# VHH binders against SET domain-containing protein 9 (SETD9): the designs that were tried, part 4

Target 1, 299 residues: SET domain-containing protein 9 (SETD9), of Homo sapiens (Human) (q8ne22)
Amino acid sequence: MPGRLLRGLWQRWRRYKYRFVPWIALNLSHNPRTLRYVPEESKDKVISDEDVLGTLLKVFQALFLNDFNKQSEILSMLPESVKSKYQDLLAVEHQGVKLLENRHQQQSTFKPEEILYKTLGFSVAQATSSLISAGKGVFVTKGLVPKGAVVSMYPGTVYQKYEPIFFQSIGNPFIFRCLDGVLIDGNDKGISKVVYRSCNGRDRLGPLKMSDSTWLTSEIHNPLAVGQYVNNCSNDRAANVCYQEFDVPAVFPIELKQYLPNIAYSYDKQSPLRCVVLVALRDINQGEELFSNYYTIVS
Below, E stands for the ipSAE of ESMFold2; O stands for the ipSAE of OpenDDE; V2 stands for 0.75 times the mean of E and O plus 0.25 times the DockQ between their complexes.

## First folded at step 1 (VHH)

Design c06 (framework vhh_podentamig1; at its last look DockQ between E and O 0.03; V2 from the best seeds 0.00; counts 0 for: pae E 19.0 > 2, placed apart)
Fold by OpenDDE, look of step 2:
Structure c06 (fold): chain B 299 residues (1-299), chain A 118 residues (1-118)
Amino acid sequence: as target 1 above (299 residues)
Amino acid sequence: EVQLVESGGGLVQPGRSLTLSCAASGFIFSDYAYGWYRQAPGKQRELVAAIHSGSTLYADSVKGRFTISRDNAKNSIYLQMNSLRPEDTALYYCAREYSLDSGWFDPWGQGTQVTVSS
């Protein structure tokens, strides 16, 4: 009886991480290769939290410097020590460019994707998936992604397990479930979009944006914030990335929070902001589509 | 045993009405949210309507035609379907929203077949 199968699936679901699509779970039962097995919770992380943080800070700092001329209001709110730090960094970059390109100081603002490439040696972007009827996918557009690299972030509103997400979750294929029950709504449309924007507005501190909302638009400021469009692996297309949970530390630079594509549903969070990054499982070449395991079983 | 049992499905002509019922047992009915889903042949299961703390949600395709309601005294969920169309033909399921930390929907009913045909 179809009901017993669903119950079995539910029991198994307790062990499943990531996308909450019951009907996909039904299909996955037929494709064991689409499941990621993690023997221990501690082994779920492919790279250290420090490495994740280091990567994010590197990318966000580069983005910040790239659009430094637009950051005047934010800079006005920062301590002099922080301002000086960025000025020094800019000076070094300009000196390096002057030495290499003798070209006119036009503060050329690069596209975020270009900044990503310059910073990490690769870039990623959304495009039509190679999978039939899958819609959007994420591709390496330039460069080589090395094994262990952070390649994307899963954007969205973060819900604690006790917080209401009913209406947002209905028919939403972009709900991500963490191991501890935390949920991330990565939908860029409908009520999900409205909720994210509302939270974003709520948390704004004057000129300081405490999260990135641009992932909801066509003009993305954080080029990593496309992880919700990474498709599931298949028997024919093995996963080349995996999901990894990351808690943003309290000491995260306030001026760089504007690039965080996640926001907490509730304002008074005793808990750190949860992010999910995608990490490369192998070297990924230019032109390759990213594929993940939607379901991870922790034994 | 925690269970949901759907009933009320059948064969109807276009434009007619049908009411589906879902009877719940084995748990505190009032503590949960519920939804109606349907699955047509060759199509994915889709949400039709949901009810949570008195609030309702409908798929665009059924807005203005379908109404979800609940009766706590009878431990039952209902789906009133008006102005039925051939495209409404599907197996209809009721589901309970379960705790977010334990899953999404559980249990599901066995389903009741709705066929709209001239």
Scores: ipSAE 0.022, ipTM 0.388, lowest interface PAE 5.6, mean pLDDT 83
Fold by ESMFold2, look of step 2:
Structure c06 (fold): chain B 299 residues (1-299), chain A 118 residues (1-118)
Amino acid sequence: as target 1 above (299 residues)
Amino acid sequence: EVQLVESGGGLVQPGRSLTLSCAASGFIFSDYAYGWYRQAPGKQRELVAAIHSGSTLYADSVKGRFTISRDNAKNSIYLQMNSLRPEDTALYYCAREYSLDSGWFDPWGQGTQVTVSS
């Protein structure tokens, strides 16, 4: 099965028009995390945008309900149409547990990684890479990842084409370039971290966060937001995930935006927020490390 | 502000030669990769040639005919075009690598027109 999938991907590569310099490939071999991109000729998607959205909503809703006690304050401030989505859960909480008196009983007992496992049937986490020179990697820690599953998200500040990216792009191996020139800076340190936090603070609506900043910390709330640590494939390590670009629809549930690990650098309402997900190219077993494919022009 | 200014285009007969120049300013010149792109009417932009740390790349359609070079003292990149053909007619753009080791080219110059009459 995995051989046929990889052959199909390589056949699509052979069909694409030549558009990029080979030194990009040489740079990737010397700086394996310097450039990640989806070339125009490689727009083929493993799953639909609707399937990506459905998966994110499913996971984010599960994370939201797991921390329900803290979220009920936010729901009280939201429009009735939003509150109606959670009405039966609020009714169940009213029947059995007084939130003020039993606050600790309503606090989550599950880690976000456990919620991911309960929701999708698998969990992923950072660990030391099986590649001796790579540092960190991402592993399937529980369960089986089916082909086509969204397995991770690439976090970071999103820069539209022509927006300034100073200073934080210098020597930065976590810059991902989208097909249309949009950049995502997934570095969780230094100036990149400061910029993301500044944008996150800019966009808050009181206690309501419009993006997830916890991927910058040791206690992440969105367990998918580890994609910047997925290493590139090599001749000895075949790719088992690929990148897919996803634009967040305008009607995305406002109470779930706190789990999106991306934020726009400028407050520009002309473009949707870009996210990038990592999608399984085959079934991935427990214990396997994730490896992404990079894209080059073939003639 | 990064600036790339192309020059040297013009009308030329098939089989003749032309040299394009790109003057670069507003940054440390020797740190980046550079490329020449062309765009024919109704076509997508095509990478023609690129240079990085002495290494060069050429599109198959121009190999053996075109040569990219750089002059660090003049902060300039050149494209020597020999044995020109009508299909080389295009607007030619000079481009710099977006950031050090980024792997793609942006920003771009305004372009210089090359027309090979046949």
Scores: ipSAE 0.000, ipTM 0.119, lowest interface PAE 19.0, mean pLDDT 74
Fold by ESMFold2-Fast, scan of step 1:
Structure c06 (fold): chain B 299 residues (1-299), chain A 118 residues (1-118)
Amino acid sequence: as target 1 above (299 residues)
Amino acid sequence: EVQLVESGGGLVQPGRSLTLSCAASGFIFSDYAYGWYRQAPGKQRELVAAIHSGSTLYADSVKGRFTISRDNAKNSIYLQMNSLRPEDTALYYCAREYSLDSGWFDPWGQGTQVTVSS
């Protein structure tokens, strides 16, 4: 945070922001107490990858259509195979003001949280935790979450085993450890925030974003991107969600990648992007707080 | 204070070339993405070209004919327009990203008029 060393790293990053190489970043031992991890015996998936993908596509498609006025500008710059999916909506864009205003006003009036509710039958949001001094938590704000539903996503920068992560690891409780050793840094502050934004800038093409960066702001576009604020279970609060790893398939629609709240630290076109979802272990009612099961290494 | 000033427009015959320039001031130029919009009378505003950190994107209507470029040392963006057609006639606006990583542009210059006719 404070210090001339952080200012020095920021100046170096500005010079290399689109050509960031892992070996340039300093790497020291992590503080084990800040790591979240799931034991290898939890490797079994609660729901199929097909169910995860189906849920994400359904939600992201609804978000895209809700914001069609802005998206239509980007569509004109995308390949014909993408534009053809939205031909009917693009035709409406070229009509008189009366018809366009009526249609687009209806689509653009909904908040992302309301779109989530209309799409999945529930909504979730970050709020002050029910636990004393726990800070933030995630609650079911509307509807009913059925057992097996994807309830949220763990946002952040994805680091492979060999990739350096130093300043981001200091006092950071939002680093998630995958079973294969991949790390996801979901911290919305400090150097973690700067790193995510720099990676987002590296990968995008003009207005076309390859990841969601809005989870770092007060105006969240993907309402699922709150997973890092889900608190750990305790004797008094049983877990009602669990973590499940998911690799984004190559077939994933390019226009919907802007809603994926994860980005790879290193530019790698061959490896799939790792995401982590939180899946409901039981039906969860409106007003309930989400609690996950994870372990923190005690030093 | 963010300022974008377009120049280089004019009257040209079909098949000719024209280069538009946009001079920027009041912010750190190299940190932002930039785009060129155009608006013909009675039509909606159209994003025709965008550039971010060496990556470019073009509307199908201009792809292969227009080239967007930037010069960070001169705080300038350019649009090289080749093989101009009557349908390219429009007021052209330079735009900067509304905010860092916003993913949309906000044109706020007066624009520069391009007229293609014989």
Scores: ipSAE 0.220, ipTM 0.634, lowest interface PAE 5.5, mean pLDDT 79
ESMFold2 (binder alone), look of step 2: mean pLDDT 79; pTM 0.792

Design c07 (framework vhh_podentamig1)
Fold by ESMFold2-Fast, scan of step 1:
Structure c07 (fold): chain B 299 residues (1-299), chain A 118 residues (1-118)
Amino acid sequence: as target 1 above (299 residues)
Amino acid sequence: EVQLVESGGGLVQPGRSLTLSCAASGFTFSSNAYGWYRQAPGKQRELVAAISTGSTLYADSVKGRFTISRDNAKNSIYLQMNSLRPEDTALYYCAAVDYGESYLFDYWGQGTQVTVSS
């Protein structure tokens, strides 16, 4: 197809230049990448890294406890220092025929969105955007989001600066650019989906997953992992969330890593895992759609 | 069809070292996760160390003393055990997950005995 593919790609690339840079596929090696734009009145870090970590641990701990019967299998393979945190619950698992009867009667757990509501006082989910042609958006489905709350995470494969990203960037509006040049590919389709699943399989330790892959499916385990569907603000839709970069500390609990919706493309790096959270810029009421103020400026 | 064969166990004095080997066959080696488990008399089987292509995990009791490694070209998994203690005495099992079939450690070797005594 002489020139036809390139024509379509250029039209799509121009459409996404203030959200994501699809022509990153053409920027290899030593060329400076596009700069992230953050408004002067908005800081990149709205809350502390300690606040981000505390929120993630609180939500992930609640998710872990919600399906403890399945998690006890993972705990059986983990160090005693991890198992001792859950010793009372593990003791209940060792009670013979009574467990079989209870499992038959109590097979249902709370939905992830319900756990989020019980944990943070609100829930979020993807739905059809209020913008006529935007496709998906993210809404506060229950409760109240207070200013400074972590409301979502940007899932996807993490590429370090100068790591090649080519086929995944073609026609892909879900590549988030970090200020330091790190990229996160949050596309839930095509080659991006295959890459994430491959990296998840690479890092998996038997039944213990090192990242959440369920955001790629219709049955999500981490209800925060919908950040790639948050639309950009406009003249008629003011921003109510801001993207904030976060590095996962080395001491992050190993049993909770399964809820992190990010994975490094290259495991040989000594760098911490990069995550991106969306933080509320104001109180957000039930029924409101989330809008971000993140822009990538083409230089 | 899938087989795991352990070797390298034996009797050793406290403070010494042993290397356990696990030879794997019958499946795609490079994409699978592997673990070393041990079982002492009267105790439940416990995970000692696990390895995927990008990650390793160690039990607290062996962290800093044991090292798990893999050689994809040789279809082999190794457990280097340094500074052995009497409480390391157990039957050691190699275990594998076939990524195409299951997310559990479904394949097990026959085990190799490690005895640490003076």
Scores: ipSAE 0.000, ipTM 0.367, lowest interface PAE 12.8, mean pLDDT 77

Design c08 (framework vhh_podentamig1)
Fold by ESMFold2-Fast, scan of step 1:
Structure c08 (fold): chain B 299 residues (1-299), chain A 117 residues (1-117)
Amino acid sequence: as target 1 above (299 residues)
Amino acid sequence: EVQLVESGGGLVQPGRSLTLSCAASGFTFDSYPYGWYRQAPGKQRELVAAIYSGDTLYADSVKGRFTISRDNAKNSIYLQMNSLRPEDTALYYCARTLGEYFDSEYWGQGTQVTVSS
């Protein structure tokens, strides 16, 4: 129900969570004023990690197949079983098309938003917010978002809980604080942009990129990578999405890592890459703007 | 200054094995992906194998024959080449990542591998 969730969060729990607060985002670990006390049993997950992984793999495989002509160099270096799988998937997708015999130079290409729609039944994009003076917002541009769907990802550089973030955190409203103290800097400007691009260049494996950097440009390749532009809920706009943390498993396909809009600030062999997804709290119709909750428990 | 130095090349007969080594200095070794490339006379330079953390990538022509590995304690990358063929004859280069914006590509001087009877 519209408005019921906002009332429950602000009044029923009697506490507020602030996930995008610059003084917390400075990552001043062990400062009593910035420490968050959360019971160990507390979980903010709405859907399973398997559901998140399944959704991301489905979307990223579709993006890879749509861009198959540009992926030929990467594909030639993959195991034969993986190459055969993509060739089979492409053939099934185009099963009615007589152009399969001449797929080279004649592969159909779609905009990323259209691939998202064909894959999940909806698409999202950033536009001018419905809120006065809010700037950008994120809208369902096509289709229907069902309750429990992954609708967006929060892009940016991932900082471990003890890593310094100093200059990037000053006046930066796009830093997301995870429950364990991990930070994600989703700012598309200034020092934050320079840092992300440097990390993206560092982690490149020949022709294969290990993260998506296009969310920093006007031509986004992963249409989910708009989560930093989702506005916070208000009395006039109830929350319809929530944040959920997700760790990329070790078995994640290497050729699909190029669509992950997150990169670690420091190289760490033992830590999985942290991502943050936005999950629908209800069915969301075409034309609706996305609104999220952001609060830190306050004493 | 950043340096990559290859070693282990030489003349070998078809069907034999050879191990190439690359010693890196002047930067934080653990933080970067690395690759082995080769260039035969009159041909373009091609990627042979690459490694980032535990993930590996191989050219189709060398899959099942070559293995790339790294030793972070020794700041070194290795290429184990088995079942060598005359068409593997080339100058082999070790390289750090091909940076997109702020990271630069760094190359070694190369080490010659000749496979002939």
Scores: ipSAE 0.000, ipTM 0.221, lowest interface PAE 16.6, mean pLDDT 75

Design c09 (framework vhh_podentamig1)
Fold by ESMFold2-Fast, scan of step 1:
Order: C-alpha cells, then sequence, then structure tokens
Structure c09 (fold): chain B 299 residues (1-299), chain A 119 residues (1-119)
C-alpha cells in the first residue's frame, strides 16, 4: 500500500519535472488534429480581413440583440451613443415583431444556432465524426454554406511564440500552430480549461466579459466556436474549409468582445488578439461534415 | 453573391404616383424581412416602410400614402408611393434584415434609386 502510494507520487513528480521544457516537445511532436502545413506558393488568406470582421460583427450584434434582457447591465456601462444605438435598434425590432402573424405579444428569444441560421443562412454544430475513431467532428446542420463564408472559429487560449506552454501541451491534439508561431489551445478539458477560465476572469470588467467562455460548457453562446473539432482532410475526405488567421482590430466594439472565443494568455499585451476562422472552399450542403486542408509540419 | 437591386425611381410632379421595385438574389428570399429607407441631401437615412412575412410597418410621414408588398415567387419587394410630396425627394434604398423579424437592421443594402418630386 505505502509502496504503491510513493510510486504514484514519484510518477507525478517525475512527470511534472519532465514537463519543464514542453515547448521543445511541442516543436518536435506531430499533432494530427492541429497540424498546419501551408505550401510556400499558397496564400494564408482566402477572404479579406474586412470580410471576416464584417461577418463576426454581423453575427455577434445579432446574438447581443437576441439576448437583450441579459445585456441591460452591460449597456448601462457603455457610452451614451452606444446605448442609444442598441435601444433604437431594439425599439424598431419590437415594432417589427408585433407585425408578425401568429406571434404572441411577448416574444421568446432564439437559440444561438437559430440566430446563426437567420444571420448567415446556415448553422453548424459538433457531433460524432463520420470518420472511424476520429471522435468529434463538425457538421452543417441547417441551410447552405456559400464559398468564402466564415463557417466557424477556433476557440482557446492564445500563446505568443515566446510564451511558455507547459503541462497543457502534452497529449493535447487541440493546439493550433499559426504561421508566425502563435499557438491557440482549444482543448475543452483539464489544465487547458482551467487556464482559459482563469484568463477570462482576469480580463473581466464587472458584468462585461472580454471573451466567450461558454464553448467550455453545454450552453454555447457563440455557435461558431467549434473549430477545434474540425477534422483534417484525407484521401477519402476532401477538404471543404481552410484556416485563416485574423487579428481583432482596436476598433472592435467592446460590448461584442464577450462573443470572441479567444483570450491572450499574457495580460497587457500591445499586440492585437489573434483569432482563427475556418472559411468555406466551396458551397457546403446541409448534412456535410467539415474537413480542413492545412497542416503545420513540426520537425 | 448577395445582391439587392432597386429600380423604378424618377422625376414626378407633386400628387403623382410611383412604384419602386427591389430584386433580390444570392440567398433564400422568403426567410427574411425587408425594408425601404430613404436619405435626402444633408439628412440622415430614415426608415420608410418594412415588411415581415405578410405584416407591414410605415413611418408616420408616409402612412396612408405608401404601401409595401412582397412577392416571394419573384424574389422582389415593392413600394407603391401615392400622393407624392416635394419632401419625399430622396435616394431610396431597399435593405434585407438579418432575421425574419428584423427588417429595420439592414445587413445588405442596394445601391439606391433616386426619387425627385418637383413642382
Amino acid sequence: as target 1 above (299 residues)
Amino acid sequence: EVQLVESGGGLVQPGRSLTLSCAASGFTFSSYSYGWYRQAPGKQRELVAAISGGSTLYADSVKGRFTISRDNAKNSIYLQMNSLRPEDTALYYCAKGPFRSSHYWGDYWGQGTQVTVSS
């Protein structure tokens, strides 16, 4: 009994000590889920940053208006011009709702997936992959994804290229490597989950959250935040999406940051927040699974 | 590609009628709400009329004179303008709302069509 307990503690201690240099391990390992390989002749961006920004603002503003009762406290913290904008939009929206046949005077809010469908013409969600032993995958659950659409986002904690990434790097298939060496840890379990929640709490301004943490729960607020579950293409499964890096501009509305499923590991960074979107390479029909075409080869 | 194309604008005398049309393409027309907005020189853009399904809303300044309608089979919305006044002179835009019930918050806009009411 005592020998077993001491051996358990020794294995934990030895594992902990061994992981002091996981950055080297990450640079030498292959991660089949988050490998990104971009040939020299390939462009990193498929659509403009303006198109990415426009899509995110459109979806996030729709989510904000749909859940207005929960946003009233946040609105009270914002400049009068911003408060006036949303109050005017909501007043007009209430008039529109009252005009619809067979609607009750009191309207119910829509689910985030339904807002995504009404806003972009499609919905996506995670489910069991069509690939044997792949675990999770992401499917178009409703509507049609047109070529060039932002179809999902890669959630997680953002690490700059010189920042240490310790225990969460080991056995973690959800670490996305950007071309400039920035990492995004999209793992929804263990140490990775604790780190994301800690950073989210650090950056919180009273009731105003600076990132979305709901992708770690069963009640997702940003329905795009499923990108870490998109599987890599293979010989029998052609790619239909590609990864595109996006930096959040300084002019991004503060009240909509609560829908960004990414957060910087280090506080007080002067660099913009890195996000990663998945962009459709062709029209994708309802029922199809998403497969990515980018790999980062680590030698 | 999502596109809204307005037509039917022109020069008319006060008291006359004009019909504006908006042809939509690149998305499922019947799933969304639509509105007509106008902007006169030196003034802000204002909502004129909106349609959600078969239900309609009008600005007080045009109520009783203008009628908005939709034709889902033709992917089009229309604005019938009666008893036109000089103050109706503006560039008229059609807009698609992001939801079936949200036609006041345009996520796509047309280029506009000019309506001039001159004595």
Scores: ipSAE 0.000, ipTM 0.092, lowest interface PAE 22.5, mean pLDDT 75

Design c10 (framework vhh_podentamig1)
Fold by ESMFold2-Fast, scan of step 1:
Structure c10 (fold): chain B 299 residues (1-299), chain A 119 residues (1-119)
Amino acid sequence: as target 1 above (299 residues)
Amino acid sequence: EVQLVESGGGLVQPGRSLTLSCAASGRTFSDYAYGWYRQAPGKQRELVAAISSGDTLYADSVKGRFTISRDNAKNSIYLQMNSLRPEDTALYYCAADYELGIPSQYDYWGQGTQVTVSS
């Protein structure tokens, strides 16, 4: 839940229809991530929405099952329509049954990056960039990323094109601009962090969170949620990933929404949640850094 | 605080030109980005043009016809409107916002100047 002042500002501006994007664009003209020009030929999606959805569901389901002892406790508090999908797993409380937890003799579950590797054949993580001035970057830490794979997600608070973005836009290099004017604020610090956490609390369904907030911490639950640290391509570093926008369908499993690293700034039942994935443009080997084909109007 | 005063509105025939002026006073002029908004009867307020220290932005409906400029010595913003059309008829507002993208609820607005394009 946002603080009193922040809540008042949300309520006041919730229905505001004037476009503030020009002010944000002028401010963020110095940040290549937030302004882009994309040639007509590159506006086509690299993979289908069904492929994106299939990949996210596969990864999130594996994360859910890896943490089933904790998730089963949460499931017991949720409606029967959700609990019934897992009744076979919940009903099994005896020796000899094949469960994910049986791979661990009362030890910790697999790390998220290991689940990603077991699920998609590769892992990614943030580290110090190979570029002298860039700070952080994202690397393939294990396995092989095949062309067309979803490699990462761009986390953060989602602002519709007419929604004001408060002081969090100041000096913030992590605001991604979608082609339709939707913004995603992937900053893990300051006001941006407070806003995301407040939205996460607002959208909670009983004990179930409707978004992943762990990308704001040192212990990330969704290992894909590192997209804001992917650097832009240059003459010396060719792009190997591209951004693809994805709208979460209404039928997305509610118990898996906790792994989505995005949340809408304003409550809006009529708009699907916008996510952004990064898709491999070629096979990417272990040890390679990810570079996006992000084009800006201001070079 | 910044105070904005618009001038230069009036009645003009289609195809003619008009220049709107916005005089800014108060805080340092160069700390702000400036814009022109308009609101026609029965329509929502829309951004027409914006200018910062180095960049300009125009609505698609006015590109090639309107030019925004600033004069730091006079603390003024101008909107040069060429090839005016009846659909350009609106109340025109000058607005100021911080260069660093301070949200519009903290920006400053003038009282507006009426532009009527009619034969």
Scores: ipSAE 0.000, ipTM 0.109, lowest interface PAE 20.2, mean pLDDT 74

Design d01 (framework vhh_enristomig)
Fold by ESMFold2-Fast, scan of step 1:
Structure d01 (fold): chain B 299 residues (1-299), chain A 119 residues (1-119)
Amino acid sequence: as target 1 above (299 residues)
Amino acid sequence: EVQLLESGGGEVQPGGSLRLSCAASGFTFSSYAISWYRQAPGKQREWVSTIYSGGSTNYAESVKGRFTISRDNAKNTLYLQMSSLRAEDTAVYYCARDFSEGYYGLDYWGQGTLVTVKP
C-alpha cells in the first residue's frame, strides 16, 4: 500500500516538473534545449518504424483514394507508373470497373473519420475533456482501438536543435520535446498558427502540398492529427497511449505527404521530417478518452 | 513471376470455424506485408486484415476477436483462422501483396477462395 502511494506522488511530481519548466529558457539563442526526463526503466519505441509507416501509408492512401478532386489534380503531375497504380487500386475497389464518377459521389458521403473507421476499425476526435479543468480531450468516437495501434499524430511545426523559437514558445503548453532536442509546436492559435501556414506555403509545389494544414481549421482532413489535445494521465486517469518519435523515410510517396501534419521550420533536405505518433498501450473502447504520459519512454 | 494462391474456402455453419491459406511465390515473402480482403455478393471488395513483415497485425472492426492472421516465412504462406463465423462473412476471400520497405501498394492479388456461411 505505502509503495503504491509513494509511486503515485512521485509520478505527480514528475508531471508537475515537466509541465512547469520555464519555456523562456528554451527561446534563448545559442542555449541547448532541455531534454525530457526519461525514467531509468523505459521504452521509446513500443512498435516498429515499419508498423508506424505501414499504418500511416494505409490511412493516407485511403484518404487520397476518397478525395477525387485531389486525385484529379495530383495524378496529372505524377509519372505514368504511379498514375497507373492508383487507377488499378480504384479498379480493385470497384470490382475491376473504374467508375471514377461513382467514386466521386461516394467520396462526398464519406467523412475523414468514417474513412479512418473503415481503414483501421476505429475513429478518434477532439471533444470536451472528462477532466473539468482540462478543456479539450481526444476520444475514441467509434470502434475499438487494439493494443499497439497508432491512434493519433502530434501535429505542428518542427524545430531542429538551436533553431529560433522565440515568441511562440512563451506560455505555449503545446510544444512537444523530443529526446534529441527537436521540438514540435502543435499550438493551433496565434503566432504558432501563422508560422505553420507560412512554412506550408513555402513548401508547396503547385497544387501538390507537402504537409497537412487542415488541423488548423474546423475541416480536418487527417483525422489522426489531434494528438496535441490528448491530456496527461493522473492518479484517477491511467495512461492508455504513449508517444513514439518517427522519422519520415526519404522514399515516402510524394502524393501522400499532403496528409503529414508536420512541417520543418527550416527547409533542410539533409534531415528527415520528424513526426510523433501516439500508440495504444491497451485495447481502448468506444467512448473512452485518451490519456498520455509526459515522459518519453526509452528502451 | 509473382503469384498468390488462396485455398481453404468452403461451406460452413454459423458459429463454425475455417482456416484459409495463401501460398506465395516469385518474391521475397518475408519482406512484405500481406493482406486479406473479401468481396461479399453484390458488395465492393473490403479490407479484412494485414500482417506486417515484422509480425504486427491489424484487423477490420467487424472481424476483431474472431479472425487471426498469421504467416510462415519459411513456407511463404499466409493464414487466416476464422472463428464464430456469421452469415455476413460470406464472401470470396483474396490475399494481396501489400507494404514493403519504402513502398505501399496493392500490386498483386490472388484469384480468391469462396467462403459460404449457411444460416
Scores: ipSAE 0.000, ipTM 0.185, lowest interface PAE 17.5, mean pLDDT 76

